# Miniprotein binders against Uncharacterized lipoprotein syc1174_c, part 1

Scores and structures below are computed, not measured.

Target 1, 342 residues: Uncharacterized lipoprotein syc1174_c, of Synechococcus sp. (p08452)
Amino acid sequence: CAVGGYAGDALPLARAIASVSDRLITHPNVMNGASLYWPLPNVAYVEGYALDRFAAGDWQLQPVHCNRIGLLLDAAIEPELRIRHQQVAEAAQATLGLSVTAAVITDAPLGVTLRQADSGSTWGTIDRPDSLLRAADQLLKAGCEAIAVIARFPDDPGAIALQDYRQGQGVDPLAGAEAVISHLIVREFQVPCAHAPALQPLPLDASISPRSAAEELGHTFLPCVLAGLSRAPRYRSATESIAESIRPESVDVVIAPETAIGGPGILHWAARGIPILAVAENRSTLDLRPVDLGVPVQHLQTHLEAVGWLAAYKAGLDPAALSPGDRRLSYLNHSVQQATSG
Structure headers, positions and changes below count from the first letter of each chain, unless a header shows other numbers.
F, E and O are the ipSAE of ESMFold2-Fast, ESMFold2 and OpenDDE, as the mean of both directions, binder to target and target to binder. V2 is 0.75 times the mean of E and O plus 0.25 times the DockQ between their complexes.
[cut] stands for letters that were removed.
The coordinates of atoms that the task and the answers printed are left out; those that the model quotes come from them. Centres of patches stay.

## First folded at step 8 (miniprotein)

Design K3
Fold by OpenDDE base, look of step 10:
Structure K3 (fold): chain B 342 residues (1-342), chain A 84 residues (1-84)
Amino acid sequence: as target 1 above (342 residues)
Amino acid sequence: SPEELKKLAEEIAKKLAEELAKELGVKVEVEVFVEVDGNRVFILIYVDGKLYFIVVEADDPEKLAEEIKEFIEELLKELKEELE
């Protein structure tokens, strides 16, 4: 099963990696667990576009004590549902000590629609991306440093796809639109952004997958989004002089699913000569076309192996020393003549 | 590779968007990006300020091309119906 495909499923992995790392830089999908979240002080919560810009060396990450979070609410959200999200934000301030400093309702409904094609692809629309961007601009002008977006999603984006996802199968039908929304904000404004969908409560299903169950335990994903954004590093141009910034050169190791090998981000890391751990996650069936990155890639089967590798690396070990077998020195200039014992 | 699929998607989407723009007489802008895990390709199409997108699994270039084509054809149909 892919880690990060389901809310909360990647949190155990993030905790494990964070425990053997000085710092973990990771995507929101790894940290988002709906109502089940775990604060990790050495984790940098970084959106996908920002990760790519970071890998490319265009952006640097500025660690923060905290961010002032702006709450961006879709005008399409029903008044009662909006109040519930406001209460979550207020509770996060009161109980978690988070800084949610402003809220804006979009000047128009965002008009998010979703459908699934027969091919299995997800199609969607955002009717008013301009309204989204205007609302974000207002929050930023008010001094917000990170944006939490709440868009109103269709309650039935595809009954079958949603049902399959709730059974721990398929892909989250909302994840595409969520990624698009956060992408739009990050691309335009260069600020931390994450999304929590506004949905009506799903009917109780006793057969729900434990991996998907975290999504149904709460009313909204907003708590984990706010927790992540509260300490998300800010994005700065690589040309700026920022004290104690995280630069690509400070990255020691990249862990990615095997499916990410040959992607833009991984190619940037490969070009930098950064060690890459490719994790297959027991997905045997991806005809993984071997992508030669021109750099050594460690192909691992499990996340446990990746954690073990990191632990060894952090300890100053060659991780291969933990593998069975004898390593002999190869001489570059001498063929070891087998002394034929005569 | 995901990068090759991205490039392919960009080429296909751009071509189809140009056809769409010509047929509808409107400005069309296209953006393509890949998810961090490399599993999905995102194609964003802006038509008259509205965003249309498709999220495709990045597994097969032929499948990708077909899905993009189908998306654009259906988008064209929808947009024609909205303009009538």
Scores: ipSAE 0.698, ipTM 0.901, lowest interface PAE 0.4, mean pLDDT 83
Fold by ESMFold2, look of step 10:
Parts: sequence; C-alpha cells; structure tokens
Structure K3 (fold): chain B 342 residues (1-342), chain A 84 residues (1-84)
Amino acid sequence: as target 1 above (342 residues)
Amino acid sequence: SPEELKKLAEEIAKKLAEELAKELGVKVEVEVFVEVDGNRVFILIYVDGKLYFIVVEADDPEKLAEEIKEFIEELLKELKEELE
C-alpha cells in the first residue's frame, strides 16, 4: 500500500485493504506506528529496496511464521536510553510473543546527522556505515533472521518540518535517514530490516495531531518495528526453488499514489499487465490522463475507491460494473454495422 | 517521471563526484535510488568511507540538478574546512 506520512496513518488503510485481499505486501511507510500496532495476519512487510527487487523479478519472498530478530544498537546511544530500548524489546517478547534473540552494540558511533537545506530538502550523514554493516554481520552469524536497527538520531532534526509533521502536515522528517539505513542493510545482506530511531522523549505539545501522538507514545519507536519484522518474509533469489514462495507472477493488483506512477517498480508491474490503481488522494482538479505504461492505469480519487475495486475483484466481478453508466456490446462484425446503416 | 529523474540524478551526481574526488584527492562513490511510494530521489555519496546523502523531491529536472550541485559544493566546502 502506498499511503504514508504519519504514524498510524496507513494502518487503517492497510487493515481495510487486507480485509478484501488474500495477502497484502507493503513497506515501512504503511506500517509505522510506535505503540498502536494491531496484528494483520495476511500482511507482509517488505523493505523498499527488497520491494524493488521483487518488482523487477530478481527476488521472491518466502513467508515465515516468526523471525528471530537481532537488535543492532548504535554505540552513540546513552546508557539510560539503551536500557529503555532493551526494556521495550523484552516487553515485546513478553506481551506480543516476539523472538528477539540477540543484540549487538556497534563498534563505533554511527554518527547520524540531519539538517534541512534552504530548499527544504533533507541533507544527512552517517559517519560509520562500515560499523553498521559489521554489527549486522555479527547478528546474522549469531542466527538472527531479521535486523532492527536503533541508531542515535539528533533530537531536533529540521524543527520546522518536525513541527509541521506533529500538526498533521507533511511527512516524517526522519524517514529519509531511516530509509537509507535499512537500504544499506538490505542491499548488503538481503535480510528484512527496519529502523527505530533513538531519541530523547519529545516535549509536550497539547496541539499535536492524534496521528503524530501515536509515534510519541511509549518513549521509543521500536514496538512497531519489531512487530513488522517478526513476520517479514525472507528475501530469496528468484532462481531458487522454494515450495511456498510469493513470486511476482502471483501479484494480482498494485496500489500506488499517483505521484509514484512511472517509478522503476511500477514500470515492472505495468510490463506484467497487472492492474495498477493510482490514487490521487482526493484531488479532482487535474486532468488525470493515463500514463503510457502499456496497460491502462486505473485512476482513483480516494483510497475508499481502491478498497471497493478490490472487493469487486475478489468477488469475481468486473469492478467497472460498480461504476455509473451503461456498458454496451461492441460488435466486431463490420457487415452488421453496414447493413443497419444502409 | 521518477525513473527518468533517477537517471538524470545518477549522471549529474557521478560527474560532480568525480570533480569532488579530484579536488580532494580521495575516493568517492555514488548511489541513487527512488522511494517506492513517491518521487523523492536519494543521492548517496561516499567520501573516504563516510556517507553523505540528500533527499530531493524530484519534480523538475533543473531544480534537481541545482540541488545536487549545491549539495556537493557545500560538501566540498565542509571537507576543505575539516583539512584546516
């Protein structure tokens, strides 16, 4: 699912789509929500790099019952904050039944910094990506099957963007750096990976949006990361023979925001002839003409329309039957048309 | 399209990274990728093992090129200050 932005913003949509699907494959922007995760048994979290590899046909996905999760903790995390994250992981095992089997502290501080350019773009650094990768390797050698990275982030990265996000506007300013971190791990090791930033608790703000408040509950971002990784499918080469794998050929429908149409993943799905639902997110003022992808893109104005489309599809109906208007037969016999015209 | 803008960003970033490497006498590597659910482009530049990145909303080729250039110019300035 292509809805992102705020903690919990995508979870109601993911639940709705899952209720009318056999399986939903989605990525981190949909599943974020630090303390409000609800189990979705037919939903599979797939990191963005892996999702692109899957779309390209390079990888297949092997469903799992429960991953052994390794915690990768940034050496820069203060001892008290590290204890909080340890407590969250132990609580997740006790109350959610998750398996967190090993933890490692990086051999050097990762050195994550963030700043905002005058243009509004995010600039960032990671001083020691090598230390990140070495820590991941240790966890994998210890038998972990998925990696939760906890890196020390600056407490006030781009205060204007953070304030807008807390008031329900814009996107998570930390999401870019989180995507870089998980990208590095998945590219190098081909294992499920997600990131939970280590931050001091944010100041009280009575005007905070309810969706942003979900991320501030629990004093860490780790719970939803662990829940998503616990059932994340394993990434396997498409050439391997795996009995119950999810292959790109088994995908029936792709749902994406209209702004993502034409991206590398979407082009691969279009080439397979799979229905692509492009959601405009309540925009109706622009001319929504099809992009030439070789298969007509279904332009929808709201995510509710996408859910309805899927419900009709799952019921074995042509979704067009739910739209207003008449559908008339088109005869291929030119002689019939000529006879009635004479 | 995001794919076309990704290819443009790769070309620009690699060209400017080569210039950066010559000015500083260090190894520089580039990686570019696009977010799966939008049009943001990630440009990753490794300088002597340290990673620098910029996240750009890529809806205009000229603005994308200007942002990459500004990023690399500021990076060069900061790295020269580090030598001093």
Scores: ipSAE 0.735, ipTM 0.909, lowest interface PAE 0.5, mean pLDDT 77

## First folded at step 15 (miniprotein)

Design NA1
Fold by OpenDDE base, look of step 15:
Structure NA1 (fold): chain B 342 residues (1-342), chain A 89 residues (1-89)
Amino acid sequence: as target 1 above (342 residues)
Amino acid sequence: SEESLEELKKLAEEIAKKLAEELAKELGVKVEVEVFVDGNRIFILIYVTVDGKRKLYFIVVEADDPEKLAEEIKEFIEELLKELKEELE
């Protein structure tokens, strides 16, 4: 049973799902715990655009033993901070046995800026996107198979959003720009890519949410990115003959937040007749958009229910058998007259 | 009925392309638009090329309403127009 996952920042959830599935295909955000990484042998680390192309049937996923990772460093990173990232990469080679085979500094500062709009939307800029692409091209020409990008982000994006995020509320203000950076590389080169921001060490905040605390541990997010990329499946065109490839037809179940239902990837899965588990994540049902996908969607309240559903499904059960209530047989050709108890 | 995320994406593409074309015409610059969805977020990418240098501007929107989405894109493009005018003066 292969499970497609669009779950957010939930390494514990990924671990739970991976334990009740033969394979989990999941977005990087699920696995990003900054300095806290957990190796999951049956998890396929796949970037968001690649997930959509996979769902669409345009791409197939090639499992690998390991990838040669190229390290792409923003020229805007201060020398001391660059050395810290280099040390992490070298430590990953020495201690984890990862293959970080080349490094490139961009020919110009990437110039990442972030601001929050009054509406709550995140705005950003990348001053030199072509510098990013040129650096990636150099790494790929050197024989790298996956790209780890480290862009210099603003240390204080002045945003109420960062404070809220540190309190376990709101959205990571960096996540938008990170997704853009990885998207640019994956779209252009069709290779596994993930991003780790280069930030100065933050002051100790004793009030930090335990959910965000992992991101404050250490000097960089690079360890989890390198761990994920080291075994990330490669992206191949669906028309290529690849032995032991993962194809959309091998996906048995998709799990997504209720708020992501109706997105392009989910629509592709729905069109394939794949069971979709929509998780409300303790949100009020009143805040949920009614989306008709034209296929049955299982609406679940919690991730724990999703894990339970998967466990039942893997056991060959109808998961509805674990839900309260009696299921009566419906006859296609006979109205079951309810015997009126006289 | 609240619009699906795919419908909102299409709407964002239409609005962003139109406004970007207007911006391109007004400033005499090359503009390219890309829209994609990741999770529950709509990403609108605006590539502006001035004197052979391409710069990327983007907005990330968690909009569930078409009117709200349209307003946010409009505000973003208006601010971008202002910024680019200041850079070209």
Scores: ipSAE 0.776, ipTM 0.930, lowest interface PAE 0.4, mean pLDDT 84
Fold by ESMFold2, look of step 15:
Structure NA1 (fold): chain B 342 residues (1-342), chain A 89 residues (1-89)
Amino acid sequence: as target 1 above (342 residues)
Amino acid sequence: SEESLEELKKLAEEIAKKLAEELAKELGVKVEVEVFVDGNRIFILIYVTVDGKRKLYFIVVEADDPEKLAEEIKEFIEELLKELKEELE
């Protein structure tokens, strides 16, 4: 009854999948890809490390009504920019009813740096990961149940890569460091965590891609991060007794990009016999195939096909009925077939 | 057939741990390595501790080719070694 996995593009896809699912478990990057907010009551926001622990059967997910959110601010954030983030958090409490119960400024600047190698890979540093973890620990000891991290990121992490991304090309140069930061917190403390980078506004660009423009609205992505964390399920050891638990056995379908199908989380789902919908991300290369998983993987060209698959499944239909081709019966008793067929 | 992302992750762990241990021995520092996958990307994290201060260096690689992955890790750790030598002198 629970549908999970990375669904690909931004919030519109998550909304479509959620409309044909009882529950959607999704990665923060799907939900936080834009600075725009849309409430989705049946969506469970699960960080990547936690999603892998869930898939492996090491963790279970505890649904919540509302998390007490701790705000973790990098000491490197300039005072004016810090005030804007503080105002966003206070506004989220006033207008969305979210609970942001404590805030901490790190005891040292985190020192996030990014650069691009000649190959195009991202290299980065975090000078004070210890300061990050100490701040998280303070918030948890103060009773917070989820952590929103606001780290000061470089404003220009590679002029060509940033310019390409703003024009709708390439990949978000910041996403790597964001994933590292949330990974550190979730691995260490086993709590919901997401990141909203602190950046100065970029210069106006009339030709900016709509997706990139959505991420440049205002001074921060914090509102959507807080909305996602507010009802993010808590991560609990699989051995704990939890009254209303989401366990891996309750997952009916996994949807992921074809490029991610061979990852460790997906391999765990494949081993459980869960239907895996692999969605192509580039229509010009649809004849490429992922690594053989040893179980049936449903290769789909578009996310619309994944929505159709789920709609059929929810209606009690075999989703294969929506695909062309003959469906023939297979007899289980070979000796009877051999005797009667000659 | 191309190697799976899990197989590439294991390869990255092997290479990064070997090269990071060599770096640790050459510089006399403590290192720790972590590798994880998120989406279609492999993250290689190297923690370096000097005089009780722990700093994190990382590379994010989108790879479906073991040879490219190995080259990127090697270049990353070679550059890290150069930077740390300069910093420690």
Scores: ipSAE 0.779, ipTM 0.928, lowest interface PAE 0.4, mean pLDDT 80

## First folded at step 18 (miniprotein; from NB8 with N39D)

Design NC5
Fold by ESMFold2, look of step 20:
Structure NC5 (fold): chain B 342 residues (1-342), chain A 88 residues (1-88)
Amino acid sequence: as target 1 above (342 residues)
Amino acid sequence: EESLEELKKLAEEIAKKLAEELAKELGVKVEVEVFVDGDRIFILIYVTVDGKRKLYFIVVEADDPEKLAEEIKMFIEELLKELKEELE
């Protein structure tokens, strides 16, 4: 019995869902922040392109004991900042037992730029995407099984958007570009990949959201990336015979934000006929918009309700029994239904 | 229709058409990729000049086909302007 989804939230939620699941498949963005503190042995950390390939039935997921992580460093990173990231990776290996087995500096600066439109859309560039891919290839040839990318990002990517995020509002302004970077590597090489931006330390802010503060505790964003990659499952063709694999047929439930329900991955899960739990959330930039896609979806207000749903399901209950209201029989033979009285 | 998958297909159509016009005007090679991640649509345009490939992208949270089309148009118009300056 396995549970999969686009939970998309902090470590406490992932831990709660994992406690009522045999296995949880999550997107890398779920495991950001303070994941260093609480290992989650039944959680499979999967990049978005790979998750779509899994949903489509093209890939299966092979659980691993411990990945050999390759560290991919942007040539644009200043020497002192590079040493900081090297020290974090070595500390993670020494204190958490992670395996970081090789590092490479790209043969050219990657040239990541970001700009935010008034609508909230992010425009960006990567000057040298092939330098990124060449560096990834070197790490794989050296025997690495997962790649942590550290690219030099602008320190001030839209100051208002960054300030809003630090106050607990809006979305991470860097997340889009990070997804592009990991997408490029997973699409090209079919290996687990996640990104940690190289930034100078952010100024202290007494009013910082506790969620945002957790990410700033470690001087860099790298430790949670390494923890997630350490046990990220390997991506294998669905046609391979692998005894311990996680296959799409074994997924029992999908959890996603309501705003993501019409996406291609969710449509594949709907076509398989499994329960889809859509969680409503307040978006600081967009209204909640339930769309009618013809997909059989369970609409929930909060992730706490999703945890309850899963607990009932795992216990062998019909989760609808936990909802208020009457559940009355409907007779298939109409004459009997007409004759019944209270 | 307005599902994310339908918006993705619309974005692919618009981006490919406008990027091909840009490629013809500048005499460069372009490639387009569109994907959905969560509730966001990612539009990637690769531009190749002298065998060197550069990536330009926009990340959109649009739920309106007309807004999506306008954002893609503005993005590609600015890309055309920027590339004209770089090539000159």
Scores: ipSAE 0.777, ipTM 0.930, lowest interface PAE 0.5, mean pLDDT 78
Fold by OpenDDE base, look of step 18:
Structure NC5 (fold): chain B 342 residues (1-342), chain A 88 residues (1-88)
Amino acid sequence: as target 1 above (342 residues)
Amino acid sequence: EESLEELKKLAEEIAKKLAEELAKELGVKVEVEVFVDGDRIFILIYVTVDGKRKLYFIVVEADDPEKLAEEIKMFIEELLKELKEELE
């Protein structure tokens, strides 16, 4: 039983789902905890574009023992901050036994900028996207199999947005640019990629949300990225004959935020007749109406309910049997009303 | 109410149209890509000036097509302004 997850929730959720599943296929955002990482042997770390290509049936996922990780460093990173990232990579090799085989500094500063619009949308720029792609190409030619990107981000992308995020409110202002950077690499090269931003240390805030606190425990987000990429499945064309590959047909259940149900990845799963669990708990501020996917969608209020649903399903139960209420048998050819008049 | 996929398609149509207008006005090459990650729509605009390609992007959390259209329009208008200032 493989579970697809599109929820950008915390590592505890991934652990819970993984415990009641044979395999969990999930987005990096679910597994990323900055300095806190928890590698799970049955979790497949798969970037968002790759998840969509997998759902579409264009790509298949090749499980690996390990990946040779290439470290891609933005030339805009200050020398001291670069050394900190290098030390993390070296520590990951020495202490975790990860294979970080090469590093490249971009031939030009990537030039990441961010601003928040009055509407709440995030605007950004990457001044040198081709420099990013050239650096990735060098790493891949050197035999790297996965790419860890470290781009220099603005230290203050917006005081209010950053403050709200640190209070466990709003949206991570960096998450958009991170997704773009990973997307560029995955789309171009069809390889596992994840991003860790290079930031100057933030001032200590004693009021930080426990959810955001993991981001302040270290000098970099790189540890969780390296841990995830070390065992990330490789992406292959669906037409390739690969032994023990993960194919869309092996997915039994999909879990997504209710707001993501109308997305292209979910539509592909719906078209395949795969059960979809729509979870309301992580509703963004979006008031999306339920989309009729043409397949039964289970609407759940919490991730805990989703875990319970999966546990019941794995046990061979109708999860509805765990819900309060009497379900009466419906006859296809007889109306229930005739049995009481005899 | 439009699905996220329908909103994505709308975003593609609007962004391509406005980017083409921008490209004609400024005499630059523009390429547009739109994708969805989770519940967010990503609109990428690549602008090539003097052989240098630069990426501009907007990340939108929109459930309303009118709001989405307005946000894209405002983004392109600001991009047009910035590019005019760079080309002067």
Scores: ipSAE 0.799, ipTM 0.941, lowest interface PAE 0.4, mean pLDDT 85

